# Ledger of designs, part 8: VHH binders against 1-(5-phosphoribosyl)-5-[(5-phosphoribosylamino)methylideneamino] imidazole-4-carboxamide isomerase 1 (hisA1)

Target 1, 247 residues: 1-(5-phosphoribosyl)-5-[(5-phosphoribosylamino)methylideneamino] imidazole-4-carboxamide isomerase 1 (hisA1), of Ruegeria sp. (q1ght0)
Amino acid sequence: MMIYPTMELLDGRCVTLDKGNLDAPMIWHVDPVETAKGFAEAGAEWMHLTDFNALQGDSSNQDLVEELIRTAGLPIQLGGGIRSREQAEFWIEKGVGRVVIGTMAAYDPAAVAELAKYYPDQVVLAVDVWQGQVMTEGWRKSGAWTPEAFVKAFGNAPFAGILVTDIDSDMSDLDAQLGLISGLAEQAHSPVIASGVVRSKDDISRLKYLPNISGALVGRALFNKTITLEEAMETAQPNPEPVAEFL

## First folded at step 19 (VHH)

Design y27 (from j4 with M60R)
Fold by OpenDDE, look of step 22:
Structure y27 (fold): chain B 247 residues (1-247), chain A 119 residues (1-119)
Amino acid sequence: as target 1 above (247 residues)
Amino acid sequence: EVQLVESGGGLVQPGGSLTLSCAASGFTVSSNYLAWYRQAPGKKRELVAGITQGGSTVYRDSVRGRFTISRDNAKNSVYLQMNSLRAEDTAVYYCVTYTQEGEKTFDYWGQGTLVTVSS
């Protein structure tokens, strides 16, 4: 399983939101660019980047995101506020590895499917789930889609991945979250990335046994030093097959 | 104790320039995120410019190319050079930083300095 070290930006700062609350972000006292470089140095293959300003229609982080793309030393999967083909293409042209699309996909699935076809392996479908419904607009609006119906609507669109976030989880029911993500993964034709489920090494250990999960975002746990990226990546590796000691 | 003291505000004509200064104490500017925010009458506070610990900068779209945020480590200060000022730039400008204590973050705001752009 692939670990996606995750960084979230608000006003040029690394932050973590509690339940998506932009009014009370936890701010991490780290440099965003140095942090990203650290991910690369640790051996991460990808990093996930969320721009919370862009999510709100604010391009204040644009320069920083461009710098990150240029200097981080690893490809970036960028989410936040990408709601049009033009916006997606803008970032693709700037050298971003992947763009994450959520809200647009809910309103215009055909357009997003076409975008994925045009840019194979560069579009990630975001599926944010609250109480069995796909959420849009920064988790503010309940959509008409069930997660299953939503994923199915895209058929065989060549997404680089499907990023699934279970918003319901007071993080207290990991099993339920894993069940939801695993269930969707079984139906998906693209690699599924689990979001919002990793708090500890144990969580990674549980996720790695799910064969249909290709990756997991790790954010808060890295910043609060609950786990190092190296530890996370090591834990995510498949267990060596027991070498049958042939006597 | 963390303190931020802004200065440099005043009345300026459209197209004019102004430099705001923020003197910091209780922390090292090169080790902390610093930003300028502004609040116009009847409007919400908004980010104007920020500078990260590593020196990366962020700017509001409306000020990009006109405003420049910078630091002077020797003076432990942050600055906002404002060029080509517009009426819509009229606001109280605040210097802002934050500190982290464990899992808690504390924002520190200066007293603000008024910038008025008027003919």
Scores: ipSAE 0.883, ipTM 0.951, lowest interface PAE 0.5, mean pLDDT 93
Fold by OpenDDE, look of step 19:
Structure y27 (fold): chain B 247 residues (1-247), chain A 119 residues (1-119)
Amino acid sequence: as target 1 above (247 residues)
Amino acid sequence: EVQLVESGGGLVQPGGSLTLSCAASGFTVSSNYLAWYRQAPGKKRELVAGITQGGSTVYRDSVRGRFTISRDNAKNSVYLQMNSLRAEDTAVYYCVTYTQEGEKTFDYWGQGTLVTVSS
């Protein structure tokens, strides 16, 4: 399983949000560019980057994101506010590795499927789930989609991945989160990336045996030093014993 | 104790220039994120420009190309050079930094300096 060290930006700062609350961000006293370079140095293959300004229609972080793309030393999976083909293409042209699309996919699945076809391995579908429904607009609006129907609507679109976030899950109920992610992974034709579930090394260990989960985001746990990136990556390595025989 | 003291505000005509200064104490500017925010009457406070510890900069779209944030480590100060000022730039400008204590962060704001752009 691949570990995606995750950085979230607000006003040029590294932050972590509690349940998506932009009004009370935890701000980490680190340089964003140096942090990203640290991810690369640690051996990460990808990093996940969320722009919370862009999510709100604010391009204040644009120059910083461009700098990160240019200097981080590893490909970036970028999310936040990409709601049109033009916006997606803008970042792709700037050299971003992948773009994460959520809201646009809910409103125009056909357009996002076409985008994925045009840019194979560069589009990630975001599936944010709250109370059994796909959420849009930065988790502010409940959509008409169930997660299953949403994923199914895209058929065999060549997404680089499907990023699944369970918003409703009590952070203490890892089993429920894993159940949701695992269920969607069974229906998905693209690699599934688990978001918001890793708090410790043990969480990574549990994710490791789930079928069709190709990766996991690790954010807060890195910044608060609960786990090192090296430890996370090591823990995520497949065990020589085929656990698959018991699944 | 962390302190930020802004200066340089005033009345300027459209198209004019102004440089804001923020003198910092209680911390080293090169080791901290610093930013200028502004608040116009009846509007929300908004980021104008920021500079990271490593020297990366962020700008609001409306000021990009016109405003420049910089720091002087020797003077432990941050600056905002404002060119081609517009009426919509009228606001109280604040110098801002933050500190981290464990898993808690604290924002520190200056008292602000008023910039008025008017013919």
Scores: ipSAE 0.875, ipTM 0.948, lowest interface PAE 0.5, mean pLDDT 93
Fold by ESMFold2, last read:
Structure y27 (fold): chain B 247 residues (1-247), chain A 119 residues (1-119)
Amino acid sequence: as target 1 above (247 residues)
Amino acid sequence: EVQLVESGGGLVQPGGSLTLSCAASGFTVSSNYLAWYRQAPGKKRELVAGITQGGSTVYRDSVRGRFTISRDNAKNSVYLQMNSLRAEDTAVYYCVTYTQEGEKTFDYWGQGTLVTVSS
């Protein structure tokens, strides 16, 4: 299972938001560029990057995101504010590895399915779920879709991945989060990436036993130092049962 | 104790230039994110420009190309060079930094410096 170290930006700072609350971010005392380089140095194959200013229509982070794409040393999948083919193509031309699209996909599924065909291996579908509904506009607006219907609406569109976030579950609801993600993975025709479920090594261990989960985002747990990126990646690897070591 | 003191505000004509300074004490600017925010009367505070620990910068679209944030680590200060000023740039400008204690964020704001752009 692949670990995606995850960075979220607001006003040029690495942040974590509780349930999308932009008014009271946790601001981590780290440099974004050096942090991303650290992900590459630790051996991560991809990173995930969310631009919370862009989700609000604010391009204040644009230069920083371009710098991250050029200098981080690993491919980036970028989400936030990508609402048209032209915006997706802008970032692809800047060298982003994948674009993560949620709001546009909820409003115009056919356009996003066509985008995935035109840019193979470069489009990730975001499925952000709150109380059984797909959320849009940076988790500020409930869409018209259930998660199951949303994924089904894309049929066999060749997404590089489907990124599933269950944002309505609290700490005690990991089993519910895993049930949602596993259920969507059973019906999906693209690899499923879990988001919002990793708080510790135990969560990674539980995810890797689920079939059809190709990866997991790890953000807050890296920044609050609950787990190192190296430990997350080691835990995510398949580990064969020990052979008979005592004979 | 963390302190930020802004200076350099004043009255300028449209099209003019002004440099704001932010003198920092109680921490080093090279180890911290610093930013300029502004607040016009009756409006919410808004980001103008920020500079990361590593020197990367962010700018509000309406000021990009006209304003430049910079820092001088030897003087422990942050600057905002404002060129091609417009009436809509009129505001109190605040220097801000943030600290972390565990999973708690603490923000530190200066008292602000007034910039008035008027014919």
Scores: ipSAE 0.836, ipTM 0.936, lowest interface PAE 0.6, mean pLDDT 89
Fold by ESMFold2, fold request of step 23:
Structure y27 (fold): chain B 247 residues (1-247), chain A 119 residues (1-119)
Amino acid sequence: as target 1 above (247 residues)
Amino acid sequence: EVQLVESGGGLVQPGGSLTLSCAASGFTVSSNYLAWYRQAPGKKRELVAGITQGGSTVYRDSVRGRFTISRDNAKNSVYLQMNSLRAEDTAVYYCVTYTQEGEKTFDYWGQGTLVTVSS
């Protein structure tokens, strides 16, 4: 299972939001560029980057995101405010490894399916779920889709991944979150990446044993030092199966 | 204690220039994120420019190419060079930094300095 160290930006700072609350971010006392380089140095194969200013239509992070793409030393999966083919192509031209698309996909599935075909292995479908409904516009508007219907609407579109976020997560809801993600992973025709689930090493262990989960985002737990990136990646590695000698 | 003191505001004609300064004490500017925010009457505070610990910069789109944030480690100060000023740049400008204790964020704001752009 692949670990995506995850960075979230607001006003040029690495942040974590509690339930998406932009008014009270946790601001980590770290440099974004040095942090991303640290992900590469630790051996991560990808990082995930969310631009919270761009989600609000605010391009203040653009130069920093471009710098991260150029200098982090690993491919970046970028989400936040990518709502048109032109915006997706802008970032692809800047060298981003993948674009993460949610709102545009909910409003124009055919256009996003075509984009995924034109840019193989570069388009990730975002499925942000709150109370059984796909959310759009930075989690501010309930959509017309259940998660299952939304994924099914894309049929054979060749997404690089399907990123599933359960927005309504907290400690008491973990089993419900895993049930949602596992259910979508069983029916999806593209790799499923879990988001918003990993709070500790034990959560990685649980995800690793669910069928058809290809990866997980790890954000807050890295910045609050609950787990190191090296530990997360080691925990995510498949265990060898027992040999017949002891079966 | 963390303190930020802005200066350099004033009245300027459109197309003019001003340099704002922010003198910092109680922390080192080179090891902290610093930013300029502004607030016009009746509007929310908004980011103008920020400089990261490593020296990367962010700018509001409307000031990109006209404003430059910089820092001087020897003077423990942060500056905002404001060129090609426009009426919409009229606001109180604040210098800000943030500290972290565990998983808690604390913000520190200067008193503000007024910039008025009018003929």
Scores: ipSAE 0.844, ipTM 0.940, lowest interface PAE 0.6, mean pLDDT 89
Fold by OpenDDE, look of step 21:
Structure y27 (fold): chain B 247 residues (1-247), chain A 119 residues (1-119)
Amino acid sequence: as target 1 above (247 residues)
Amino acid sequence: EVQLVESGGGLVQPGGSLTLSCAASGFTVSSNYLAWYRQAPGKKRELVAGITQGGSTVYRDSVRGRFTISRDNAKNSVYLQMNSLRAEDTAVYYCVTYTQEGEKTFDYWGQGTLVTVSS
């Protein structure tokens, strides 16, 4: 399983939000660029980056994101506020590895499917779930989509991945979160990436045994030093299959 | 004790320039994120410019190319050079930093300095 070290930006700072609450961010006392470089040095193949300013229609982080793309030393999967083809193309042209699209996908599935076809392996579909519905606009609006219907609507569009976040689950109910993500993964035609489920090494251990999960975001756990990136990556490695001894 | 003291605000004509200063104490500016925020009457507080520990900068779109945030480590200060000022730049400007203790964050704000852009 692939580990995606995750960084979230607000006003040029590394932050973690509790259930998307922008009013009370946990701010980490680290340099964003140095942190990203650290991910690369640790051997991460990708990093996930969420721009919370952009999610609000604010481009204040744009220069920083461009710098990260240029200097981090690993490809960036960028989410936050990408709601048009033009915006997606802007970042693709800037050298971003992948763009994450959620809200636009809910409003115009056909356009996002076409975008995925035009930019193969560079579009990630975000599926944010709350109370059985896909959420849009930074988890502020409930849509008409069930997660299953939403994923199905895209058919075999060549997404680089499907990023699934269970917003409804209590952080203490890992089983429910895993159940939701696993269920969607069974229906998906693209690699599924689990978001918001990793708090410890044990969580990674549980995730890696799910057959259809390609990767997991690890954010808060890295910043609060619950787990190192190296430990996370090591834990995520598949265990050797037991060799049946034939007597 | 962390303390931020802003200065340099005042009345300026449109198209004019002004430099705001923030003198920091209780921490080293090169080790902390620093930012300028502003609040106009009846409006929400908004980021103007920020500078990360590594020296990366962020700017509000409306001020990009006109404002420059910088720091002087020797003086333990952060500055905001404001050029081509506009009426919409009128606001109280605040210098801001934060500290982290475990999983708790503490924001520190200066007293603010008023910038008025008017003909």
Scores: ipSAE 0.872, ipTM 0.947, lowest interface PAE 0.5, mean pLDDT 93

Design y27 (from j4 with M60R)
Fold by ESMFold2, last read:
Structure y27 (fold): chain B 247 residues (1-247), chain A 119 residues (1-119)
Amino acid sequence: as target 1 above (247 residues)
Amino acid sequence: EVQLVESGGGLVQPGGSLTLSCAASGFTVSSNYLAWYRQAPGKKRELVAGITQGGSTVYRDSVRGRFTISRDNAKNSVYLQMNSLRAEDTAVYYCVTYTQEGEKTFDYWGQGTLVTVSS
């Protein structure tokens, strides 16, 4: 299972939001560029980047995101405010590895399916779930979709991944979070990436044993130092395959 | 104790320039994020410009190309050079930084400096 160290930006700062609350961010005392370089140095194969200003229609982070793309030393999957083919193409042309699309996909699934076909391996579908509904507009607006219907609407479109976030669960409800993610992974034709479920090394261990989960985002737990990125990646390693002993 | 003191505000004609200064004490500007925010009457505070610990900058789109945030480590100060000023730039401008203790954020704001752009 692949670990995606996750950075979230607001006003040029690394932040964590409690259930998407922009009014009271936790602001981490770290430099975004040096932090991203640290992800590469630790051996991560990808990072996930969310631009919370862009989610609000505010391009204040644009130069910083471009700098991260150029200098982090690993490919980035970028989400936040990508609401048109033109916006997706802008970031692809800047060298982002993947664009993460949620709101546009909820409003125009056919357009996003076409985009995924045109840019194979470069489009990630975001499925943000609150109380059985796919959320849009940075978790501010309930969409018309159940998660199952939403994923089904894309058929076999060649997404690089499907990023599933259950934004209203705690550790006592881990089985419910995993049930949602596992159920979507069963019907999906693309790799499923879990988001919002890793708070400790134990959560990675539980995700590792679910079928069809290709990766997990780890954000807060890295910044609050509950787990190092190296520990997260080591825990996520598949169990060694036995060497064939035809002796 | 962390303190931020803004200066340099005043009355200026449209098209004019001002330089805002933010003198910092109780921390080192080179190791901290600093930003300028502004608040016009009846409006929410909004980001104008920020500078990261490593020197990367962010700018509100409406000021990009007109305003420049910079840092002088020797004077432990942050500046906002404001050029081609417009009436819509009229606001109280605040210098801000943040600290972290565990998972708790503490913000520090100056008292603000008024910029008025008027004929």
Scores: ipSAE 0.827, ipTM 0.934, lowest interface PAE 0.7, mean pLDDT 89
Fold by OpenDDE, last read:
Structure y27 (fold): chain B 247 residues (1-247), chain A 119 residues (1-119)
Amino acid sequence: as target 1 above (247 residues)
Amino acid sequence: EVQLVESGGGLVQPGGSLTLSCAASGFTVSSNYLAWYRQAPGKKRELVAGITQGGSTVYRDSVRGRFTISRDNAKNSVYLQMNSLRAEDTAVYYCVTYTQEGEKTFDYWGQGTLVTVSS
């Protein structure tokens, strides 16, 4: 399983939001660019980047994101406020590795499917789930989609991945979250990336045994030093198949 | 003790220029994120410009190309060069920094300096 070290930006700062609350971010005392470079140095193959300003229609982080794309030393999977083909293409032209699309996919599945076809390795479908429904507009609006119906609507669209986030408030129920993600993964035709589930090394250990999970985002746990990126990546490695000692 | 003291505000005509200064004490500006925020009457406080520890900058779209945030490490100060000022730039401008203790964030604000753009 691949680990996606995750960085979230608000007003040019590395932050973590509690339950998506933009009014009370945890601000990490680290340089965003240096942090990203650190991910690359640690051997990460990808990093996930969320722009919380962009989610709000604010382009304040744009220059910083461009700098990150240029200097981080690893490809970036970028989420936040990409709600049109033009916006997606803007970042693709800037050299981003992947763009994450959520809200647009809920309102115009056909357009997103077409975008994925045009950029087969660069579009990630975001599936944010709250109480059995796909959420849009930064978790502000419940859609008419069940997660299953939503994923199914895209058929064999060539997404680089499907990023699944369980937004349920009961974050203590890891088993329920894993069950949801695993269930969607079984129906998906693209690699599934788990979001919001890794808080410890133990979570990674559990997640790596789930079928059809290709990766997991690790954010807060890296910044609060619950786990190092190296430890996370090591833990995510598949266990050697037990050599059946044929007695 | 962390302290931020803004200066340089005043009355300017549209199209004019102004440089705001923020003198920092109790911490090193080159090791901390610093930003200028502004608040206009009846409006929410908003980011104007920020500078990261590594020197990366962020700008509000409406000020990009007109405003420049910079640091002087020797003076332990942050500046906001404001060119081509507009009436909509009228606000109280604040210098801000943040500190982290565990999983707690503390923000420090200056007293602010008033910028008035009027003919």
Scores: ipSAE 0.901, ipTM 0.961, lowest interface PAE 0.4, mean pLDDT 93
Fold by OpenDDE, last read:
Structure y27 (fold): chain B 247 residues (1-247), chain A 119 residues (1-119)
Amino acid sequence: as target 1 above (247 residues)
Amino acid sequence: EVQLVESGGGLVQPGGSLTLSCAASGFTVSSNYLAWYRQAPGKKRELVAGITQGGSTVYRDSVRGRFTISRDNAKNSVYLQMNSLRAEDTAVYYCVTYTQEGEKTFDYWGQGTLVTVSS
């Protein structure tokens, strides 16, 4: 399983949000560019980057994101506010590794499927789930889709991955989160990446035994020093042991 | 004790220029994120410009190309050069930094300096 060290930006700062709450972000006292370079030095193959300004229609971080793409030393999977083909192509042209698309996919699945076909290794489908519904517009609006119907609607579109986030998950119910992600992974035709699940090394150990999970985002746990990136990657290595069922 | 003191605000005509200064004490500007925020009457506070520890900069779209944030390490100060000022730039401008203790964040604000752009 691949580890995606994750950095989230708000007003040019590294932050972590509690359940997407922008009113009280945890701000990490680190330099964004140096942090990204650190991920590369540690041997990460990809990093995940979320732009919370862009999610709100604010391009304040644009120059910083461009700098990160240019200087981080590893490919970036970029999410936040990419809601059109033009916006996706803008970042692809700037050299981003992958773009994450959520809201646009909910409103126009055909357009996003076409985009994925045109850029077969550079589009990631975001599936943000709350109370059995796909959420859009920064988790502010419930969509018309169930997660299963949503994933199915894209058929064999060549997504680089499907990023699944369980928003409702009380961090206290890891089993429920894993069940949701695993269930979707069974139906998916693209690699599934788990978001919002990893709090510790033990979580990674559990995830790696789930079938059809190709990767996991690790954010807060890196910044609060619960786990090092090296430890996370080592823990994520496949074991010859049989697959454990958590459902 | 962390302290930020802004200066340089005033009345200017449209198209004019101002330089805001923020004198910092209690921490080193080159080791901390610093930003300028502004708040106009009846409007929400908004980011104008920020500078990271490594020197990367971020700008609000409406000020990009007109405003420049910079640091002087010797003076332990941050500046905002504002050119081609517009009426919509009228606001109280604040210098801001933050500190981290564990998983707690503390933000520090200056007293603010008023910028009025009017004919």
Scores: ipSAE 0.901, ipTM 0.960, lowest interface PAE 0.4, mean pLDDT 93
Fold by OpenDDE, last read:
Structure y27 (fold): chain B 247 residues (1-247), chain A 119 residues (1-119)
Amino acid sequence: as target 1 above (247 residues)
Amino acid sequence: EVQLVESGGGLVQPGGSLTLSCAASGFTVSSNYLAWYRQAPGKKRELVAGITQGGSTVYRDSVRGRFTISRDNAKNSVYLQMNSLRAEDTAVYYCVTYTQEGEKTFDYWGQGTLVTVSS
């Protein structure tokens, strides 16, 4: 399983939001560019980047994101406020590795499917789930979709991945979250990436045994030093299959 | 103790220029994120410009190309050069930094300096 070290930006700062609350962000005392370079140095193949300003229609982080794309040393999977083909193409032209599309996909599935076909391996479908419904507009609006219907609507569209987030981040419901993600993964025709479920090494260990999970985002746990990126990546490695000794 | 003291605000005509200064104490500007925020009457506080520890900058769209944030490490100060000022730039401008203690964040604000753009 692939680990996606995750960085979230608000007003040019690395932050973590509690349940998407923008009013009281946890701000990490780190440089965003240096942090991203650190991910590359650690051997990460991808990093996930969320722009919370862009999610709100604010392009204040644009220059910083462009700098990250240019200097981080690894490809970036970028999410936050990409709600049109033009916006997606803008970032693709800037050299971003992947764009994450959520809200647009809910309102115009056909357009997003076409986008995925036009830019193979560069479009990720975001599926944000709250109380059995797909959420849009930064988790502010309940969509008309169930997660299952939503994924099914895209058929075999060539997404680079499907990013599944269970917004109900109650520690007590970890099994339920994993069940949801695993269930969707069984229906998906693209690699599934789990979001919002990794808080410890143990969580990674549990995830790696789930079928059809290709990766997991790790954010807060890296910044609060609960786990190092190296440890996370090591933990995510599949267990060696017993080699049959030929007698 | 962390302290931020803004200066340089005043009355300017549209199209004019102004430089705001923020003198920092109790921490090193090169080691911390610093930003300018502004608040106009009846409006929400908004980011104007920020500078990261590594020197990366962020700007609000409406000020990009007109405003420049910079820092002087020797003077432990941050500046906002404002060119081509507009009436909509009228606001109280604040210098802001933060500190982290565990998983807690503390914001530090200056007293603010008033910028009025009017003919």
Scores: ipSAE 0.898, ipTM 0.959, lowest interface PAE 0.4, mean pLDDT 93
Fold by OpenDDE, fold request of step 23:
Structure y27 (fold): chain B 247 residues (1-247), chain A 119 residues (1-119)
Amino acid sequence: as target 1 above (247 residues)
Amino acid sequence: EVQLVESGGGLVQPGGSLTLSCAASGFTVSSNYLAWYRQAPGKKRELVAGITQGGSTVYRDSVRGRFTISRDNAKNSVYLQMNSLRAEDTAVYYCVTYTQEGEKTFDYWGQGTLVTVSS
């Protein structure tokens, strides 16, 4: 399983939001660019980047994101506020590795499917789930889609991945979250990436045994030093198959 | 104790220029994120410009190309050069920094300085 070290930006700062609350972000006292470089140095193959300003229609982080793309030393999977083909193409042209599309996919699935076809391996479908519904606009609006119907609607669109976030995750019900993600993964024709699930090394250990999970985002746990990126990556490695001692 | 003191605000004509200063104490500007925020009457406080520890800058779209945030490490100060000022730039401007203790965030704000752009 691949670990995606995750960085979230608000007003040029690395932050973590509790339940998507923009009013009280946890601000990490780290440099965003240096942090990203650190991910690359640690051996991460990808990093996930969320722009919370862009999610709100604010381009304040644009220059910083461009700098990150140029200097981080690893490809970036970028999410936040990409709601049109033009916006997606803008970032693709800037050299982003992948763009994450959520809200647009809910409103115009055909357009996103076409986008994925035009840019193979560069479009990630975001599936944010709350109370059995796909959420849009930064978890502010409930959509008309069930997660299953939503994923099914895209058929065999060549997404680089499907990023699944269970917003209902009572910190106490990891099993429910894993069940949701696993269920969707069974229906998906693209690699599934789990979001919002990893809080500890133990969570990674659980995830790696789930079928059809290609990767997991690790954000807060890195910043609060619950786990190092190296530890996370190591933990995510498949266990060596027991060498059958041929008697 | 962390302190931020803004200065440089005033009345300017449209198209004019102004430089705001923020004198910091209790921390090193080069080691911290610093930003300018502004609040106009009846509007929410909004980011104008920020500078990261590594020197990366972020700008509100409406001020990009017109405003420049910079810092002087020797003076432990942050500046906002504002060019081509517009009426919509009228606001109280605040200097802000953040500190972290564990999983707690503390924000520090200056008293603010008023910028009025009017003919």
Scores: ipSAE 0.902, ipTM 0.961, lowest interface PAE 0.4, mean pLDDT 93

